# VH-VL binders against q8ixk2r445to577: the designs that were tried, part 7

Target 1, 133 residues: q8ixk2r445to577
Amino acid sequence: FFGMLQNKGLTDYCFDYNPPDENQIVGHQVILYLCHGMGQNQFFEYTSQKEIRYNTHQPEGCIAVEAGMDTLIMHLCEETAPENQKFILQEDGSLFHEQSKKCVQAARKESSDSFVPLLRDCTNSDHQKWFFK

## First folded at step 8 (VH-VL)

Design s54
Fold by OpenDDE, fold request of step 11:
Structure s54 (fold): chain C 133 residues (1-133), chain A 121 residues (1-121), chain B 111 residues (1-111)
Amino acid sequence: as target 1 above (133 residues)
Amino acid sequence: QVQLVQSGAEVKKPGASVKVSCKASGYTFTSYWMNWVRQAPGQGLEWIGVIHPSDSETWLDQKFKDRVTITVDKSTSTAYMELSSLRSEDTAVYYCTREGKYYLSYAMDYWGQGTLVTVSS
Amino acid sequence: EIVLTQSPATLSLSPGERATLSCRASQSVSYYDISYMNWFQQKPGQPPKLLIHDASNRATGVPSRFSGSGSGTDFTLTISSLEPEDFAVYFCQQSYSTPYTFGGGTKVEIK
């Protein structure tokens, strides 16, 4: 699967990544932004290694969850996907992080009008349902 | 103005299939989720499923996952609901309904006129 | 699925009276400051008509005598003073989680 990764519950919001330096794409948080389908910031690939790749840049980035965190951070992809970069996009639309055993949920950033994907306990909420388009 | 116009009433035998159409106009068809809801005579409302016309992403109630197919034709701005292996209990008025956008939420703001499907031996 | 229970099943009132309809969800349908509960009015031979979205917001063209309130699991639709055209069936519906679900309805009938 590839393209925009859109949330069902949060109206018209998609995964978005816009690093401040195009030559240094790792270390920043993936956010949610209105789906626009333009540029390179909202296009991701779900691979056979269960990675969510930011593959419009070289070297390619892969979304990871750092120890003790609930945010999605861009790391470099590796030949063999590390455990903290493995996600399962399930049939019901839930995006499951294998290592933490949490689901990715569209959430409001505290003290902000912006939104971010966060790891949360898995529920039946549409805010935990995602699809590629 | 937004309009949803559905196909006419159907009479079917048990075991047959029915395909109901819903033609949308007055808005950008590919920008709004389209739901299907049914109502048996004198009964309440039952959600069947939803589809996004831009990419045909679909969620169905598990009750219907094996018998219902929801599709769209973007060229004609028409949504379809096909129900197979019909049973007498499938007798109902079937509605298509658009989900309007309200900042961070959706609500079924426009409805088709309904299509009566009667299943009888 | 989220089960919605409406009460009462039937409400018999006269024009000019206040109507209070209840809808209870089996789990919370609120997220942050939004409650994903909607109310519909349905008259015989017609499709449902959206009255209230997100618990307390009147849909376009809905008279001010209609109001919605509540959060979490308990929601209320209020008609401050019934007009003759308000006698109908009212349904609540949650849009928090698919499958979407409806309450069983409350019939507001003339006494």
Scores: ipSAE 0.910, ipTM 0.955, lowest interface PAE 0.5, mean pLDDT 96
Fold by ESMFold2, look of step 10:
Structure s54 (fold): chain C 133 residues (1-133), chain A 121 residues (1-121), chain B 111 residues (1-111)
Amino acid sequence: as target 1 above (133 residues)
Amino acid sequence: QVQLVQSGAEVKKPGASVKVSCKASGYTFTSYWMNWVRQAPGQGLEWIGVIHPSDSETWLDQKFKDRVTITVDKSTSTAYMELSSLRSEDTAVYYCTREGKYYLSYAMDYWGQGTLVTVSS
Amino acid sequence: EIVLTQSPATLSLSPGERATLSCRASQSVSYYDISYMNWFQQKPGQPPKLLIHDASNRATGVPSRFSGSGSGTDFTLTISSLEPEDFAVYFCQQSYSTPYTFGGGTKVEIK
């Protein structure tokens, strides 16, 4: 699948990646932002290796979660997807992180009105359901 | 002015199929989720499923997934719900309803007039 | 799936009286400070009409005598002073998790 990765529960929110330095793709957190499709910040590819790739910019990034953490952070893609970069987009729309056995949820960042995807215990909430548009 | 106009009443025999249409006007059809909901006579409301017209992204109640097909025709701004293998308990009024967009949520803010489907032998 | 239980099933009141309708969810339908519970009014021969979205927000054109409250699993619709047109069936509905579900309804009828 390729396109905007949209949350079912929040009105028109999508995965968004906007690193502060266009030449430093790695190490920044993926956020959620209103879906707009303008520019390249909201386009991701879900690959046969179960990666979520940010490949509209070079070098290509793959979403990862570091051990013991719950934040989705950009790493460089590797030829064979590492375990921490594998996500299963299931039929019920849940986005399951294999290594942690947790699901991606739309979550409020700190005490702000900003949203980010975070790993949480899997539930049936629409805030844990995702689809490509 | 948002308006949802549904096709007319249907009488069907068990085992047949029915396809109900819902023509939308007064808003951008491809920007809003469209639900299908039914109500058996004298009973409560039962959600069937929802489709986003822009890409046909569809979510169904599991009890209908083998018998229901929800589709759209973007060129006519029309949503369709087809229910197959009809049984007498499928007798109901079938509604289409649009989800309006609110702060961090959706809600079913406009409803079609309903289509009575009667299944009898 | 989330089961919504409405009570009472029937509420017999006179015009001018206060109506209090309850809806209980089988699990929380709240996400932070947002509760995904909606309320609808339905009169015979008509489609449902949205009254309240997200527990407490009146839909456009809904009179101020209608108010909603609650969070988590327990929700209330209040009609502060019943008008003749308010005698109808009221449904709660959750949009927290597909499949979306409705309560069984509360019929508000003339005593």
Scores: ipSAE 0.754, ipTM 0.912, lowest interface PAE 1.3, mean pLDDT 93
Fold by OpenDDE, look of step 9:
Structure s54 (fold): chain C 133 residues (1-133), chain A 121 residues (1-121), chain B 111 residues (1-111)
Amino acid sequence: as target 1 above (133 residues)
Amino acid sequence: QVQLVQSGAEVKKPGASVKVSCKASGYTFTSYWMNWVRQAPGQGLEWIGVIHPSDSETWLDQKFKDRVTITVDKSTSTAYMELSSLRSEDTAVYYCTREGKYYLSYAMDYWGQGTLVTVSS
Amino acid sequence: EIVLTQSPATLSLSPGERATLSCRASQSVSYYDISYMNWFQQKPGQPPKLLIHDASNRATGVPSRFSGSGSGTDFTLTISSLEPEDFAVYFCQQSYSTPYTFGGGTKVEIK
């Protein structure tokens, strides 16, 4: 699967990554933004290694969850996907992080009109369901 | 104004297929999810599935995953629901309904007039 | 799926009386400050009509005598003073999670 990764509950919002430096693509947080399908910021790939890969740049980036965090951060992809980069996009649309046993949820940032994907307890909410388009 | 106009009543034999149409007007067809809901005589409402006309992203109730196909024709702003392997218990009024868009939510704000599908031997 | 239970199944009242309809969800349908519960009115031979969305917001054109309240798992539709045209079946519906589900309905009938 590849393309824009859109949320079901928070309609019209997609995974978005826009690093401030194209030569330094890791270490920043993945956010949600209105789906526009333009450029490289919203193009992701779900791989056979269960990675969510940001492959518009070299070296390729993969979404990871750092220890103790609930945010999605871009790391470099590895030859063998590390545990913190493994996600399961389930048939029901839920995006499940294997290591934390949490679901990726479209969340609103406090006191803002911005949204981010966060790890939360799985609740079957459509805000935890995603699809590629 | 928003209007959803559905195709006419159908009478089918068990095992046959039926395809109901829903023509939308009065709004941007490709911007809103279109649901299908049915209601057996004297019974409650049962959600079948939903499609987004822009890319045909479809979500179905697992109950119908093997028998229902939801499609759209963007050129005519028409949504379709095809139900195969019809059974007597599929006898119902079938509705298309648009999900209105609110800031962080949706609601089925407009409905078609309904299409009665009768399955009888 | 989320199961919605409506009560009572039938409510017999006279015009001018207050109607209170209940809808209980098998799990919370609230997220942040939004409760993804909707109410519909249906009359014989007609499709459902949206009355309330997001638990407490009246849909366009809905009279002020209709109000919705609740959060989490418990929701209420109130008709402050029944008009003759209000005697119908009312359904709750959750939009928190697919598959979307409806309650069994409450029939408000004239006493």
Scores: ipSAE 0.828, ipTM 0.934, lowest interface PAE 0.6, mean pLDDT 95
Fold by OpenDDE, fold request of step 11:
Structure s54 (fold): chain C 133 residues (1-133), chain A 121 residues (1-121), chain B 111 residues (1-111)
Amino acid sequence: as target 1 above (133 residues)
Amino acid sequence: QVQLVQSGAEVKKPGASVKVSCKASGYTFTSYWMNWVRQAPGQGLEWIGVIHPSDSETWLDQKFKDRVTITVDKSTSTAYMELSSLRSEDTAVYYCTREGKYYLSYAMDYWGQGTLVTVSS
Amino acid sequence: EIVLTQSPATLSLSPGERATLSCRASQSVSYYDISYMNWFQQKPGQPPKLLIHDASNRATGVPSRFSGSGSGTDFTLTISSLEPEDFAVYFCQQSYSTPYTFGGGTKVEIK
């Protein structure tokens, strides 16, 4: 699967990554933004290694969850996907992070009107359902 | 103006299949989720599934996962619902419904006129 | 799935009276400041018509006598003064989680 990764519950919001430096793409948080399909910052790929790859840049980035965190941070992809970069896009649309055993949920950023994907306990909320388009 | 026009009534035997169509007009077909909902005579409303016409992403109620197929034809702005292995309990009026957008939420704001599907021996 | 229970099943009233319809969800259908509860009106031989979305917002063209309130698990549809055309069946529906679910309906009938 590839393209925009859109949330079901949060109307017309997609994964978005716009690093401040195109030559240094890692270390920043993945956010949610209105789906626009423009540019490179909303294009992701779900690979056979169960990674969510940001492959519009070189070296390629892969979404990771750092220890003790609930945010999605861009790391470099590895030849073998590390455990903290493995996600399962379930049949029901839920995006499950294997290592933390939590689901990716569209959430409001603290003290902001912006939105971010966060790891949360898995629920039946449509805010935890995602699809590629 | 937004319109959803469904195909005509169907009479089927048990075990047969039925395919209901829903032609959309008056809005960008590929930008809005399309749901299917049915209502047995004198009964309440039952959600069947939803499809996004842009890429055919589909969610179905588990009750129908083995018997229902929802599809779209973008070239004609038409959504389809096919129900197989029909039973008498499938006798109902079937509706297509569009989900309107309300900033951060959806709501079924437009409905087709309904299609009566009668299953009887 | 989220189960919606409407009460009462039937409401017998006269024109001009106030109608209060209840819908209870088996779990919260609210997220932040949005409650994903909708109300529909259905008349015989017609498809449902959207009245209220997101618990308290009237759909386009809906008269001001219709109002919705509530959050979490408990929601109310109020018709301040019933008009003859308001006698119909009313359904609540949650859009918080697929599968979407509807309440069993409240029939508002003329006394």
Scores: ipSAE 0.912, ipTM 0.956, lowest interface PAE 0.5, mean pLDDT 96
Fold by OpenDDE, look of step 10:
Structure s54 (fold): chain C 133 residues (1-133), chain A 121 residues (1-121), chain B 111 residues (1-111)
Amino acid sequence: as target 1 above (133 residues)
Amino acid sequence: QVQLVQSGAEVKKPGASVKVSCKASGYTFTSYWMNWVRQAPGQGLEWIGVIHPSDSETWLDQKFKDRVTITVDKSTSTAYMELSSLRSEDTAVYYCTREGKYYLSYAMDYWGQGTLVTVSS
Amino acid sequence: EIVLTQSPATLSLSPGERATLSCRASQSVSYYDISYMNWFQQKPGQPPKLLIHDASNRATGVPSRFSGSGSGTDFTLTISSLEPEDFAVYFCQQSYSTPYTFGGGTKVEIK
């Protein structure tokens, strides 16, 4: 699967990654933004290694969850996907992070009109459901 | 103006299949979720499933997972619902309904006129 | 799935009277400051018509006598003064989670 990764519950919001330096793509947080498909910042790939890859830049980035964190951070992809980079896109649309045993949820930033994907306990909320567009 | 026009009434025997169509007009077909909902005579409303016409992403109620197929034809702005292995309990009016977009939410704002599907021996 | 329970099943009133319809969800359907509860009106032989979305917002063209309130699990549809055309069946519906679910409906009938 590849393309825009859109949330079901949050109207027309997609995964978005726009690093300040296109030659240094790691270390920043993945956010949510209105789906537009412009540029390369909303193009992701779900791989057979259970990675969510940001492969529009070289070297390729993979979304990871750092220890003790609930945010999605871009790391470099590895030949063998590390445990903190493994996600399962389930049939019901939920995006499950294997290591933390949590689901990716579209969340509002505190005191902000911006949104980010965060790890939360898995629920039946449509804000935890995702699809590639 | 937004319009959803569904195909005509169907009479089927048990075990047969039925395919209901819903032609959309007056809006960008590929930008809005399309749901299917049914209502048995004198009964309440039952959600069947939803499809996003842009990529055909489809989610179904588990009750219908093995018998319902929802599809779209983008070239004609038409959504389809096919229900197989029909039973008498499937007798109902079937509606297509569009989910309008609101800031951070959706709501079923436009409905087709309904298609009566009668299943009888 | 989220179960919605509407009460009463039937409400017998006269034109001009106030109608209060209740819808209770088996779990919260609120997230952030949005409650994902919608109300529909249905008349015989017609599809449902959207009245209220997100608990308290009137859909386009809906008269001001219709209002919605509530959050979490408890929601109310109010018709301040019934008009003859308001006698119909009303359904609540949650859009918090698929599968979407509807209440059993409240029939508002003329007394």
Scores: ipSAE 0.898, ipTM 0.951, lowest interface PAE 0.5, mean pLDDT 96

Design s54
Fold by ESMFold2, look of step 9:
Structure s54 (fold): chain C 133 residues (1-133), chain A 121 residues (1-121), chain B 111 residues (1-111)
Amino acid sequence: as target 1 above (133 residues)
Amino acid sequence: QVQLVQSGAEVKKPGASVKVSCKASGYTFTSYWMNWVRQAPGQGLEWIGVIHPSDSETWLDQKFKDRVTITVDKSTSTAYMELSSLRSEDTAVYYCTREGKYYLSYAMDYWGQGTLVTVSS
Amino acid sequence: EIVLTQSPATLSLSPGERATLSCRASQSVSYYDISYMNWFQQKPGQPPKLLIHDASNRATGVPSRFSGSGSGTDFTLTISSLEPEDFAVYFCQQSYSTPYTFGGGTKVEIK
């Protein structure tokens, strides 16, 4: 799949990656933003290795979850996908992180009016359902 | 003026299929989810599924997954719902309904007039 | 799937009276401060009409005598003073989780 990764529950919110320096893409958090398709910040590739790749810049980034954390952070892609970079997009729309046994949920960023994808216990909420557009 | 106009009533025999159309006007068809909901005579409302016309992304109630196909034709701003292997229990009024966009949510704000499908044994 | 239970099944009231309709969800339908509970009015031979979205927000053109409240699992639709056109069936509906579901309805009828 290649396209925008959209949340079912929130009105028109998509995965978005907008690092301060687009030439140094590693180490920043993936966010949610209103889907617009402009530029390259909202385009991701879901690979056969179950990676979510940000490949519109070099070097290519892969979404990862660091041990003990719940945030989705950009790492460098590797030839063989590490376990913390594998996400299973299931038929019910859930985005399952097998290493942690948790699902990606649209969540409010602390005390802001911004949203981010976070790992949470899996539920049936539409806020844990995703699809490529 | 948002309007959803559905195809006319249908009478079918058990085992047949029916395809109901819903023509949208007065808004950008490809920007809003379109649901299908049915209501058996004298009974409540039952959600069947939803499609987003821009990409045909579709979500269905599991009860209908093997028998229902929801599609769109963007060039005519028309949504379709086809229900196969009809049974007498499928006799109902079938509605299309658009999901309006609200703060962090959607809601079914406009409804078609309904299409009566009668399945007689 | 989320089951919605409406009560009472029937309200027999006169014009000018206050109607209070209840809807209970089998699990919470709230996400932060937003509750994904909607209310519809339906008259015989007509499609449903959206009255309240997200628990408490009136849809466009809905009179102020209609109000919604509640969060989590318990929700209420109130009609402060019934008009003749308000005698109809009312449904609650959740949009928190597919498959979306409707309550069984409350019929508001003339006493």
Scores: ipSAE 0.757, ipTM 0.914, lowest interface PAE 1.2, mean pLDDT 93
Fold by ESMFold2, fold request of step 11:
Structure s54 (fold): chain C 133 residues (1-133), chain A 121 residues (1-121), chain B 111 residues (1-111)
Amino acid sequence: as target 1 above (133 residues)
Amino acid sequence: QVQLVQSGAEVKKPGASVKVSCKASGYTFTSYWMNWVRQAPGQGLEWIGVIHPSDSETWLDQKFKDRVTITVDKSTSTAYMELSSLRSEDTAVYYCTREGKYYLSYAMDYWGQGTLVTVSS
Amino acid sequence: EIVLTQSPATLSLSPGERATLSCRASQSVSYYDISYMNWFQQKPGQPPKLLIHDASNRATGVPSRFSGSGSGTDFTLTISSLEPEDFAVYFCQQSYSTPYTFGGGTKVEIK
């Protein structure tokens, strides 16, 4: 799949990656932003290795969660996907992170109007349901 | 002015199928989720599923998954719901309803007039 | 799926009286400061009409005598002073999780 990765629960929110330096793709957090499809910040590829790739720049970035953390951070993609970069998009729309056994949820950043994807215990909430548009 | 105009009443035999249409006007059809909801005579409301017309992304109640197909025709701004293998329990008024966009949420803000489907031996 | 239980099943009241309708969800339908509970009015032979979205926000054109409140699992629709046109069936509906579900309804009828 290639496109915008949209949340079912929040009105028109999509995965967005906006690194402050286009020459340093790695190490920044993935956010949620209103879906617009303009520019390159909201386009991701879901690969056969279960990666979520940000591939509008070289080297390509893959979304990862570091051990013990709940935030989605950009890492470099590798030829064989590391376990922390594997996300299973299930038929019910849940986005499951196999290594942590948790699901990606649209979450409000503390005391702000900003939203980010975070790992949380899996629930039936539409805030944990995702689809490519 | 938002309008949802549905096809007319249907009488069907058990085992047949029915396809109900819902023509939308007065808004950008491809920007809003479209739901299907039914109501059996004298009973409450039952959600069937929802489709986003822009990409046909579809979510269905599992009880209907094997018998319902929800589709859209973007060129005519029309949504369709087809229910197959009809049973007498499927006798109901079928509604299409649009989800309006609100702060961080959606809500079913406009409804079609309803289509009565009667399944009779 | 999330079960919504409305009470009472029937309210028999006179015009000018206050109506209080309850809806209880089998699990929380709130996420932070948003509650994904909606209220609809339905009159015989008509489709449902949206009254309240997200627990407390009146839909366009809904009179101020209608108000909604609650969070988590417990929600209330209040009609402060019943008008003749308010005698109808009222449904709560959750949009927190697919499949979306409706309560069984509260019929508000003339005493």
Scores: ipSAE 0.606, ipTM 0.887, lowest interface PAE 2.2, mean pLDDT 92
Fold by ESMFold2, fold request of step 11:
Structure s54 (fold): chain C 133 residues (1-133), chain A 121 residues (1-121), chain B 111 residues (1-111)
Amino acid sequence: as target 1 above (133 residues)
Amino acid sequence: QVQLVQSGAEVKKPGASVKVSCKASGYTFTSYWMNWVRQAPGQGLEWIGVIHPSDSETWLDQKFKDRVTITVDKSTSTAYMELSSLRSEDTAVYYCTREGKYYLSYAMDYWGQGTLVTVSS
Amino acid sequence: EIVLTQSPATLSLSPGERATLSCRASQSVSYYDISYMNWFQQKPGQPPKLLIHDASNRATGVPSRFSGSGSGTDFTLTISSLEPEDFAVYFCQQSYSTPYTFGGGTKVEIK
């Protein structure tokens, strides 16, 4: 599916990718921002390889989680999806990261009004439920 | 001010359908989830489901999924709940209620006045 | 589905007494610094009214005699000194996960 990936629990917040340099899309963290649908920062494609692609720019980026980390960061997509780039969007709305066996959750940064997606133990919280808009 | 005004009381026979309306005012209708909750006479509260008006995304309690349709009309800022195949056990007051934001722990902060639906033959 | 168990079912007290109402969740409803446990008051013939959100935060206009506490699975609503207007049914409600659920209620009767 292609569109804005929205959180059920944190209403009106979507995945957003805002790299400081639009020509260097690798290595920065995915954030949550108010859904607006303007520009290219909030449009992602969920592929048959279970990738979440940021493909409105070239080269295409795929969301990944590095070993031992809980943050979602941008890597380059590969022809065959690496395991750390595979996410299963389940029927209950949970977004499961296969390699870590954890779920993506909307979270508030400590002492901040900013929000980010983080990997956490899977629960039934609405903050772990996602849908494409 | 935030206000949720529901349609009037209804008397129905078993097997019929009922559609309850909830007109919202005083806030941005498309920014908040709208919940439906019912209360049988002398009983507790039972959650039915919720809809986000911006895109009509819905979540329903399993008990109701085959009999309830929740919709919105964005142009009139009105939410609707339709319950079909009515049974006497569906006699209750039906409430619409707005879901608050994260700073309210998503609590149901504003409630409609309630709509009594009576099912009898 | 998260089951909320309220106790007691009925609490009969005199004006000026302290009321303590319990709500227990079948699983934790807390994450980070937010507890998705809310309390409502319902008087006869009226819709529920939000009293407490986030376990302990009073909603706007709620008198200071109402307080909430707890985290995880165990939550308490306290009315420090009962007024005649506090005759009502009180419900806890979790907003942690759909389906949202309510406790069975505690009826506070002022003798």
Scores: ipSAE 0.007, ipTM 0.619, lowest interface PAE 10.2, mean pLDDT 88

Design s55
Fold by ESMFold2-Fast, scan of step 10:
Structure s55 (fold): chain C 133 residues (1-133), chain A 121 residues (1-121), chain B 111 residues (1-111)
Amino acid sequence: as target 1 above (133 residues)
Amino acid sequence: QVQLVQSGAEVKKPGASVKVSCKASGYTFTSYWMNWVRQAPGQGLEWIGVIHPSDSETWLDQKFKDRVTITVDKSTSTAYMELSSLRSEDTAVYYCTREGKYYFSYAMDYWGQGTLVTVSS
Amino acid sequence: EIVLTQSPATLSLSPGERATLSCRASQSVSYYDISYMNWFQQKPGQPPKLLIHDASNRATGVPSRFSGSGSGTDFTLTISSLEPEDFAVYFCQQSYSTPYTFGGGTKVEIK
């Protein structure tokens, strides 16, 4: 699968990554932004190793969650995907993070009007349903 | 085509609660955030909170957190804002307003006609 | 909480004149090249009407005489040539962070 990773519940929001420093892509948080249909900063690839790859920059970026954290951050892809970079896209649209046993949810932080994907306990909420467009 | 129709004016005593309704039509109710904003007579606009009708996720201004409940009824495409422990300073026109989708953001594009809530003894 | 300060509080002008309204935020309401600043027009007895979203984009049906500009903390709404129907109160509003906040308003009135 590849394309724009869109949320079913949060109207027309897509995974988005546009770091301020284009020469250093690691360590910044993945956000959700209105889907623009042009790819670019919203183009991701779901790989056979269960990675969500960001193909806009070199070296290749892979979405990861650090131990004890709930935010999705960009890390460098490895030849063999580490456990913190593995997400299972389930039949119901849930994006399950194997290492933490949590699901990716579209969320709004109270002190910020930025929408972000966060790890939450798995539920049947449409805010936890994702698909490639 | 898009319409937000609010319930009629209310007169309440201090300490009472009021529940204002906002019936949406002309669009997919569960696809857009619904905001609540108030305006005291002759004053500016004050944001109360927002709800997404798909899963009832709600964000409120801290000033209202202990007194406001925002809910939705998907079957009737209606949003509700209930304000408890009313005070005279809660006298205001209360608006529901939809967040429309734009290329870079959301903005409050359609507004209800407003509901005047008067709190007096 | 982000505080929005509008100036002037009242602007007295005649039809045909240019109106320039300012809105200043207590902190930046921009992310990259996107500014989360909106402008609304309100007439007595009516709900606010969206004029400008994302600092500079006109809402559907809004005449070309209305324009918005600015980024970061400083924003401007300009009406190039006032029509009789433009005399109203104008509010800026930020959607960068919750709670959403509004400016105190600028009343554009007939001289």
Scores: ipSAE 0.006, ipTM 0.603, lowest interface PAE 10.0, mean pLDDT 86

